# Designs tried in a protein design chat: VH-VL binders against q0atu2. Part 205

Target 1, 119 residues: q0atu2
Amino acid sequence: MLDKKARIRTSREYRNVFEKGKRLSGRFLIIYYVENALDNNRFGFITNKKIGMAVIRNRIKRQLRAIVREYQGQVKNKHDIVLVARAGIGKSSFEGMEKDYIAIMKKAGLFARNANKID
Key: E = the ipSAE of ESMFold2; O = the ipSAE of OpenDDE; V2 = 0.75 times the mean of E and O plus 0.25 times the DockQ between their complexes.

## First folded at step 8 (VH-VL)

Design yb2 (framework fv_ivicentamab_arm2; at its last look DockQ between E and O 0.68; V2 from the best seeds 0.00; counts 0 for: pae E 5.5 > 2)
Fold by OpenDDE, look of step 8:
Structure yb2 (fold): chain C 119 residues (1-119), chain A 119 residues (1-119), chain B 110 residues (1-110)
Amino acid sequence: as target 1 above (119 residues)
Amino acid sequence: EVQLVESGGGLVQPGGSLRLSCAASGFTVSDNYMNWVRQAPGKGLEWVSIIYRRGSTDYASWAKGRFTISRDNSKNTLYLQMNSLRAEDTAVYYCAREYGSWEYYFDYWGQGTLVTVSS
Amino acid sequence: AYDMTQSPSTLSASVGDRVTITCQASQSIDSWLAWYQQKPGKAPKLLIHKASSLESGVPSRFKGSGSGTEFTLTISSLQPDDFATYYCQQYDSYSGEPYTFGGGTKVEIK
């Protein structure tokens, strides 16, 4: 699980990202991202009811957190990033989600230079 | 040397089934993202399906329910099971390896195998 | 509907000509674009990835450029071996189809 300091926790923090941040859409994810004044990145996760039942939404959140945690060391610092799950994510595989996350993060220029998957 | 060799193509009646094979050498199929891409005669390229490293799969919207991608790790071979075939499925089917380092393009292709669906 | 619009569909040119092929995406894909060359009866061959990175063994007369929604493949001086069909390809799509190809550009001899 992500450390508390690596999580967006308050409605105000979320609102700030939505209002001031940039938006990019992937296949399964929409990301909102904005620079913060901290020394670390913070991540937020949104799963709407359109994704499915609570058990599905919770699974998706868990999987997204796992993906974010795995690659967080390669993300440029000082960003607040909110991941919004799109409707189709409920039927996606973990690797599909991971692939989409990587794609959209690269598109956003949020990965450090020369960042790549480490096996 | 990397090599992909498709087989299993042929003539089949509408509603019929066919299984294509792609024998890989020079790399391990299970360590890579493997794809099927087809090309109708005189037409462009169309992505069909992918199998991820962990074995999960994904399909083009039109392929879901009729096509199944799989692999045999012991044989280092990729498969495409095609059911309920239609005339519009007539095409050369290519297996293609996706570049494995956070890049989403196809660096190696087989020679293709022709599938003709006709009554 | 396809997310990639490739133009022109057909291009007639002579040896030595400068050839330009354009690929337009329905959304910004930054540098997530690849170019392929395909000759009749053969599989596609990767030429360029990440919009401008030339694959090993590909002649330097091939150049990929562009970003966002507009990309171009340029052949500075067309050679006899270059008459073929070229395709652009992207991954990042809103449509739910992860991989899309342009319609292709057939470069034929004038």
Scores: ipSAE 0.804, ipTM 0.922, lowest interface PAE 0.6, mean pLDDT 93
Fold by ESMFold2, look of step 8:
Structure yb2 (fold): chain C 119 residues (1-119), chain A 119 residues (1-119), chain B 110 residues (1-110)
Amino acid sequence: as target 1 above (119 residues)
Amino acid sequence: EVQLVESGGGLVQPGGSLRLSCAASGFTVSDNYMNWVRQAPGKGLEWVSIIYRRGSTDYASWAKGRFTISRDNSKNTLYLQMNSLRAEDTAVYYCAREYGSWEYYFDYWGQGTLVTVSS
Amino acid sequence: AYDMTQSPSTLSASVGDRVTITCQASQSIDSWLAWYQQKPGKAPKLLIHKASSLESGVPSRFKGSGSGTEFTLTISSLQPDDFATYYCQQYDSYSGEPYTFGGGTKVEIK
């Protein structure tokens, strides 16, 4: 939703995750993640001009936010996580992006043990 | 008992069309990730397409625009519509169920149906 | 794109032999690898998932091992029913197709 506490907001915050964090790639997404000093998670979203025009990039950002919101209760706390859309993501279905996100988050070990929404 | 039974294969001329069917029993097609995988004579396995639980679809790049995966939930049946067929599309086509846990592999396969594209 | 290299392409063995088949990935795929058995004229059959987890009903003589870039399928005592072609499949692709299969290893009777 409008929860500003769960968003990475500044260029400095984004760069910190890119430079200090771990990186994992999937078919449509790359994640960068690093432990933070908060009691909560924060998420950031990057779509480059290579993806397409602004309306396409905005749609992809909204889709990724929806996916993250759906699973945020399952994510281990105290992490800053940036999702970077890869070239070609506009050709993926929403469920294909969702499947890729789940796979990357499992690989990163970022889901908590109560995995009631993972399947 | 889980069963998958493909049908609709046969001999077709280049440029022609075929629709393959995969009748499922022992589980509900729409509750699962369903896939088509093909195998050219004497060659290895090649992924073709997926239909996700909520109905979104994705394709191998060479299949996009020519092949369409779909399902009929009332008949518990998966389909592959193949258009503009070429000689290199000659293969046995399998439908396969993807295991929905934490690993994305194929736990059940049909017997396959042969498509031969020849003038 | 991630390549899966399977070796050998063919091997000959006798019943009772220990048989080892390898798959190599061009980059780490952690443990996201499955093994399938395929007999002539039949569909592939899942043997092992997540590199080392044996599927239900698969005999315990089959053992998967490895992580990262190198994986093995071992049959500790080959039985007549084990003469088949074996495929590995990765499902941790960083690009390209989401389900990449190895080229296969045919196990023939000596």
Scores: ipSAE 0.102, ipTM 0.677, lowest interface PAE 5.5, mean pLDDT 86
ESMFold2 (binder alone), look of step 8: mean pLDDT 90; pTM 0.913

Design yb3 (framework fv_ivicentamab_arm2; at its last look DockQ between E and O 0.55; V2 from the best seeds 0.00; counts 0 for: pae E 4.0 > 2)
Fold by ESMFold2, look of step 8:
Structure yb3 (fold): chain C 119 residues (1-119), chain A 119 residues (1-119), chain B 110 residues (1-110)
Amino acid sequence: as target 1 above (119 residues)
Amino acid sequence: EVQLVESGGGLVQPGGSLRLSCAASGFTVSDNYMNWVRQAPGKGLEWVSIIYRRGSTDYASWAKGRFTISRDNSKNTLYLQMNSLRAEDTAVYYCAREGGSWEYYFDYWGQGTLVTVSS
Amino acid sequence: AYDMTQSPSTLSASVGDRVTITCQASQSIDSWLAWYQQKPGKAPKLLIHKASSLESGVPSRFKGSGSGTEFTLTISSLQPDDFATYYCQQYDSYSGEPYTFGGGTKVEIK
């Protein structure tokens, strides 16, 4: 659902975010984020085996991508952002994940000015 | 003036069911994150369930499968359907609205309705 | 899981007294803490959110302070309307358990 240039693709790119980036943990997800040298944002998604079987992990990745896509226009540019699903996320509804994403992104200061006017 | 008024509490035998109602005024239920919180006699407060703006729901682990939060937007009313009631479910049940933008504290509470589960 | 410990469990005070109630978290919750007042047979009422932000209509004699693991609610000059039970609530979603309440502190007439 995200354009190819808006995706974190390589292990090296993921490692850079984990090693150099800031970390904020939410109810259902954790974000790691760092400024990049590009003209755009990039997003990565991690679901580990603690979450459940592959069907569940794939559903969660799809839901998180949809959330990121919905709000990507409000995100400040030049950041690499990795969303890591916490083990308990499989019990969360889509809107629970969405609420958590918005709260974390607001706390991280990653939304542009007046982004909290999002309904 | 924001107001929340619960009703539907009463005496019920173990294994029974009740539906609680919370009539809201001064704001729109579907524009807010609405919750149920309970308090056993002489005890502290315990979160029960949330309904999100678009109708998704989440529950405390002990409530999942027995309790169902819902709403009727035309009546501006929140509901809690409680099934398979047990003695430990005896409590005053409050409906509560989350305060602030995308935060997890409760700025308005109803007066509560007492549910007593006993033979 | 975050444990929230309130102290004292009960205190006796007179009108005009300075009252201090503490709430301790088992690990840091930054400033994500709310204080509620509850009178017998009544609903909880929000007093303070984000550790120190006073809600509209709450008298200025109520003051919240603290961050990290130690938080206080202070009533600078107790009034007859202030005899109640007070609860803290951590709402730090960053631990995954935002709706955790303390055990309460009952403020009684001497």
Scores: ipSAE 0.298, ipTM 0.764, lowest interface PAE 4.0, mean pLDDT 88
Fold by OpenDDE, look of step 8:
Structure yb3 (fold): chain C 119 residues (1-119), chain A 119 residues (1-119), chain B 110 residues (1-110)
Amino acid sequence: as target 1 above (119 residues)
Amino acid sequence: EVQLVESGGGLVQPGGSLRLSCAASGFTVSDNYMNWVRQAPGKGLEWVSIIYRRGSTDYASWAKGRFTISRDNSKNTLYLQMNSLRAEDTAVYYCAREGGSWEYYFDYWGQGTLVTVSS
Amino acid sequence: AYDMTQSPSTLSASVGDRVTITCQASQSIDSWLAWYQQKPGKAPKLLIHKASSLESGVPSRFKGSGSGTEFTLTISSLQPDDFATYYCQQYDSYSGEPYTFGGGTKVEIK
């Protein structure tokens, strides 16, 4: 689990990201990201009913959190980032999600261009 | 020297099955993202499937349920099992390696193997 | 569908000519754009990746440029060895497919 300080927790925090942040769409994910005034990044996760049943949504959320945790050390600091799962993610593989996440984060300039998978 | 060599192509009747092989040398298949890309005669390139480093797989929407990508690590070989073949599946099938970690392009291709589906 | 539109489909040129091929995406794909060269009966060959990075061994007359939704492959001075079909390819797709290729551009002798 992500540290409490690394999580977007309130509706107000989410709204701030959606209203002021930039939006990028990938294969399985849409990210909204905006600079924050903190010394750390915060992540939020959105899985809506288009993905599937609650069990599926919860699984996807767990997988996304796992991906974010694995690569959080490579993300440029001082950002609030919300991950919105697209409908097709329910049928995707974990590594497919991971690949899409990295691609979008690089596109957003939140990862270095030469960032690679951590083995 | 990196090399990819496809085999297994040939003539098959509609509804038939065929398994393609791609023998790799100069690198380890299981350490890379390996793909199949096909090209119908006189047409463009079309992505078919990918197998990730941990073994997860993804497919083009039209390939799901009929095509299966796999690998044998001991043989350093990639496979594509094709079932319920259709005339429109007639194409040269290439195996292609993704260029490095999280690069999203194909740096090495095999010579291709022709699959002809016809009655 | 979020496809790559490549133009022109066919291009007739002479040796020494400057050749320009365009690839347009339905949305911004940043730098996830590659160019390939394919000759008849041969596999595609990677020329350029990340929009402008020249692959090792590729002549400097090949140049990739562009950003956002529009990308260009330029051959500054066409050589006899350059007559082939060229394809652009993206990963940053909003569609369900991870990799999408342009329709191709056949560069033929005038």
Scores: ipSAE 0.842, ipTM 0.931, lowest interface PAE 0.5, mean pLDDT 93
ESMFold2 (binder alone), look of step 8: mean pLDDT 90; pTM 0.922

Design yb4 (framework fv_ivicentamab_arm2; at its last look DockQ between E and O 0.55; V2 from the best seeds 0.00; counts 0 for: pae E 6.3 > 2)
Fold by OpenDDE, look of step 8:
Structure yb4 (fold): chain C 119 residues (1-119), chain A 119 residues (1-119), chain B 110 residues (1-110)
Amino acid sequence: as target 1 above (119 residues)
Amino acid sequence: EVQLVESGGGLVQPGGSLRLSCAASGFTVSDNYMNWVRQAPGKGLEWVSIIYRRGSTDYASWAKGRFTISRDNSKNTLYLQMNSLRAEDTAVYYCAREYGSWEYYFDYWGQGTLVTVSS
Amino acid sequence: AYDMTQSPSTLSASVGDRVTITCQASQSIDSWLAWYQQKPGKAPKLLIHKASSLESGVPSRFKGSGSGTEFTLTISSLQPDDFATYYCQQYDDYSGEAYTFGGGTKVEIK
């Protein structure tokens, strides 16, 4: 699980990202991202009922957190990043989600262009 | 030397089934993201399906339920099972390897195999 | 919605001409665009990846440029071997599919 300091926790923090941040859409994810004044990145996760039942939404959040955690070291610092799950993510594989996350983060310039999967 | 060789194409009636094969050499199929891409006569390229490194799969929206991508690791071969074929499925089908460092392009293609669906 | 607009669909040119093909994405894709060349009866061949990186063995007369939503493939001096159809490609499902190709540009002899 992500450290508390690595998590967006308040409605105000989320609102700030949505209002001031940039938006990019991927296959399964939409990201909103904005620079913060901290020394670390913070991540937020949004799932809504169109994805499916609560158990599905919770699974998706768990998987997204796992992906974010795995690639934390490759993300540029000082960003608040909110991941919004798109409707189709419920039927996606973990690898599909991972691939999409990396793709959209690269498109956003939040990953180094030479970043790749580390086994 | 990397090589992809498709086979299994041919003439089939509407509603019929066909299984395509893609024999790979010079690399391990199971260590790569493998795709099928098709091209109707005189038309452009259209992505069909992907199989991820861990074996999960995904499909174009129009392919879901009718097409199944799979692989045999022991044979280093990729497959595409096509069911309920339609005239609009007539195309050259290519297997293509995605470059393995999360850069989302196809660096190697087979020569393609022609599938003709006609009564 | 089609999220990769490639233009022109057909281009007539002569040997020695400067040729420019454009692709427009529906949203920013940074530099994650590839270009392919396809000759009749042959599989697509990768020319350029990451918008501007030339594949090994590809002549230097081919140049990819652009970022964000606008991309171009330029052939500085068209050679007889360059008459073919060219496709741009991205990884994006804005249209609902994982990988999207441009509609293609056929470069034919004038």
Scores: ipSAE 0.725, ipTM 0.906, lowest interface PAE 0.7, mean pLDDT 92
Fold by ESMFold2, look of step 8:
Structure yb4 (fold): chain C 119 residues (1-119), chain A 119 residues (1-119), chain B 110 residues (1-110)
Amino acid sequence: as target 1 above (119 residues)
Amino acid sequence: EVQLVESGGGLVQPGGSLRLSCAASGFTVSDNYMNWVRQAPGKGLEWVSIIYRRGSTDYASWAKGRFTISRDNSKNTLYLQMNSLRAEDTAVYYCAREYGSWEYYFDYWGQGTLVTVSS
Amino acid sequence: AYDMTQSPSTLSASVGDRVTITCQASQSIDSWLAWYQQKPGKAPKLLIHKASSLESGVPSRFKGSGSGTEFTLTISSLQPDDFATYYCQQYDDYSGEAYTFGGGTKVEIK
C-alpha cells in the first residue's frame, strides 16, 4: 500500500536527506527529514546489523512500513523522511514503535493540526 | 474522579520476589497507557515500565527480564511482578496514567507502595 | 545521554514570597517540559505541561515559562500548601530511558 512513488530508493536520495535534513531522535527511532521538490512524501527505512539477525531486521522494517502506511494520510506533503531504527528496537513492541513514530512526527511538525489528538 | 491505589510493598530479602498491585477507579485501565515509576529514598524519579492499550509492554533496560508489568481488565488493576530483587531496587513504586494519546508525561499518580530489599 | 539540571537544589522562603525555580536542558527541548509538585510522603502531582500550560485545578499563582534550554516555574505568592519538592521532566529527549526528570528543588520554610 506504500507505493513506489512514496519510497526513497537511491543512495543519492538517502544521502540528500542525511546531509540536508533535520534530525530528531525518539526512544526507538531517529528520523531525518527534508522538504522535497515533489507533490508527495517519500519514506526510507534503515536497520543496521547491530539491531539483530536478518529475520529481526526484516520484521522491524515490515512493522515500520506498516506504521508509516497507516498514518501517511496525516503527514504534510513534500517531505523526504528516513526512519532509522535505534539499537534496542528489536526488544520493543509494535505498539511501542507506533507510539514513538507518532510522537516524533508530531514533534517534528510533520502531522496536521491537532497532532496531540491523534490516536 | 480518577484514583490509583498501589499495594503489595514490603520487606524482601535480596534475590526475593514481590508483586505490586494498582487498583484504578474513575477510568478504564485498558483504555490508557499505564506506567510504573519508582523513587529510591532521597533520590529522584525513575521510569520502570509501560503497558499499552492493546496489552503490549516495554521496560527500562535495567528492569527487563526481572520485572513484568501486567493487568487484569476485569478487575481494572495494574500489576508489577518483581523478581531477583536487589538492594538498589529499594524504592517507593508508583503507578501512573499517561496523559492522553501519544504523550510521555503523567497526569495521575497513585500514593505509592514502599519496597525495601535488605538482608 | 541528556541531562536536566534544576536550580536551586533547595530554597528557603516565607509565605507570600515570590519564588522562582529554574530547569535547564543540556540541549533544546523546544517546549516539551512538564512540572510536578511532590509533598513529603505523597505522590508527584502534575502542575504544568508544554512549559506553560497550567493543569486543571492548579492555582493560578503557578506559572511556567521558557522554551529551548531554559525553563522557569514561578509561584507568585507562596502559600503554606506550596512547601514541597518540584521536579521538571522533559519529554522531548528519548535517549536511553523513556523519560528524564530533573533532580528536584526543595522549597522550605524560612
Scores: ipSAE 0.051, ipTM 0.622, lowest interface PAE 6.3, mean pLDDT 85
ESMFold2 (binder alone), look of step 8: mean pLDDT 89; pTM 0.903

Design yb5 (framework fv_ivicentamab_arm2; at its last look DockQ between E and O 0.54; V2 from the best seeds 0.00; counts 0 for: pae E 5.2 > 2)
Fold by OpenDDE, look of step 8:
Structure yb5 (fold): chain C 119 residues (1-119), chain A 119 residues (1-119), chain B 110 residues (1-110)
Amino acid sequence: as target 1 above (119 residues)
Amino acid sequence: EVQLVESGGGLVQPGGSLRLSCAASGFTVSDNYMNWVRQAPGKGLEWVSIIYRRGSTDYASWAKGRFTISRDNSKNTLYLQMNSLRAEDTAVYYCAREYGSWEYYFDYWGQGTLVTVSS
Amino acid sequence: AYDMTQSPSTLSASVGDRVTITCQASQSIDSWLAWYQQKPGKAPKLLIHKASSLESGVPSRFKGSGSGTEFTLTISSLQPDDFATYYCQQYDEYSGEAYTFGGGTKVEIK
């Protein structure tokens, strides 16, 4: 699980990201991102009912958190980033989800353009 | 030198099955994202399937349930199992490697193998 | 749904001509657009990736440009070796498919 300091936790924090941040869409994800005044990045996760049952939504959240955690060191600092799961994500593989995350993060300029998967 | 060599194509009756192979050299299949792309005679290119580095898979919507992508790491070979074949599946089938740095294009292609579905 | 419109389908040109091929996406995409060249009986060959990055070994007369929903492949001075079919390709951000190709443009001798 992500460190508490790395999590967006309040409705106000989420609203700030949605209102002031930039939006980018991927195959399975939409991200909203905005610079914060901290020394670390914070991540939020949203899964709507259109994704599926609660069990599915929770699984997706776990997978997204795992992906974010794995690549956390490659993300530019001082950003609040909210990941919104799109409807099709429920049928996606973990690696497909990961690939989409990387694509969107590169598009956002939050990853280095030459960023690679870390194993 | 990177090389991809498809095989297994041929004539098959509607409803039949066929397994295509793609032997790779110069790189490790399991370390890359491998794809199948097909091209009907005189038509354009159509993505079929992908297998990710850790082995998860994805398919075009029309391919789901009939096509299965897999690999044998010991043989450094990619496969496409095609079942319930239809006339519209007649095409040259290419295996293609996606560039390994999350760039989302195909840098190496095989010569293709022709699959003809006809009664 | 087909969301990559490539035009024209066929283009007749002469050696030395400036040739322009266009791909239009139904929605704004990032620079995940690639261009391929295919000759009869051969596999596609990568020409350009990330909309404008020329692949190693590809002549400088090939140029990729564009952003958002419109992309172009330009051949500044058509050479005999350039008569072929060209395809654009994207990492599909909006459809259920992972990758989408344009319909192709056949560049033939005038």
Scores: ipSAE 0.664, ipTM 0.896, lowest interface PAE 0.8, mean pLDDT 92
Fold by ESMFold2, look of step 8:
Structure yb5 (fold): chain C 119 residues (1-119), chain A 119 residues (1-119), chain B 110 residues (1-110)
Amino acid sequence: as target 1 above (119 residues)
Amino acid sequence: EVQLVESGGGLVQPGGSLRLSCAASGFTVSDNYMNWVRQAPGKGLEWVSIIYRRGSTDYASWAKGRFTISRDNSKNTLYLQMNSLRAEDTAVYYCAREYGSWEYYFDYWGQGTLVTVSS
Amino acid sequence: AYDMTQSPSTLSASVGDRVTITCQASQSIDSWLAWYQQKPGKAPKLLIHKASSLESGVPSRFKGSGSGTEFTLTISSLQPDDFATYYCQQYDEYSGEAYTFGGGTKVEIK
């Protein structure tokens, strides 16, 4: 589970990331990210109704949280990062989501030193 | 020296089953993302399935439920089990290695094995 | 799924000609596009990755360019070994399918 300080919680916090942040698209994910004024990272997760019923959306959110937690020690600090699940994510396995997350985070330059050895 | 050699293709009746093999050398199958791609006679290339490093799998929508990708790490060999075959499954089937963990293209292909589904 | 439109479908050319093949994505795919060469009865061979990065051992007469939605493969001086079918490939971001290929361009001797 991500620490409570590492979660984006308010609509204003989400809006700040969407308005001021950079956007990168992958196969199953879109990330929005912006530097914050904190000592830590914060993560937000969005699953749209187009993905499926609430049970499916909640499963996907839990899977994405697990992926983020696995790699959180490698993420550069001081960033707010919102992961938006794309409509097709329900067809992906957990490792497919993981592969996409690694790729998009590397492209964004958000993994700290020696990120090329993540696998 | 990376090599991929497919085998197991042949003539099969509609509704039948066939298992394709792809023997790999010069690298370890389980350290890589491995894929099957097919090509109907005179047609273009169509992705079929992927197996990830930890053994998760993903499939094209039309293949899911009928085709199963797997591997035997002790033999360094990739498999495609094809069930409930139809005439439209007639194609050359290639195994392909995916380059890197974040760039979704194929750096090595086998020579292919022909599957013909007809009465 | 992102549509990949490859043109022309067939191209007739002579040895020594400059040949240009175009691949159009319906939405931006940045630079995540690969080019493959396929000869009859043979497997596809990777030529170019990341739109413009030449694969090791591929002749320098092959050149990839473009980003976003429009991509070009150019052969600066066509050789007899270059008569083949060429495919572009991008990742499928909408339907959950991993990969989408263009329809192919057959380069034939005139």
Scores: ipSAE 0.130, ipTM 0.702, lowest interface PAE 5.2, mean pLDDT 86
ESMFold2 (binder alone), look of step 8: mean pLDDT 89; pTM 0.908

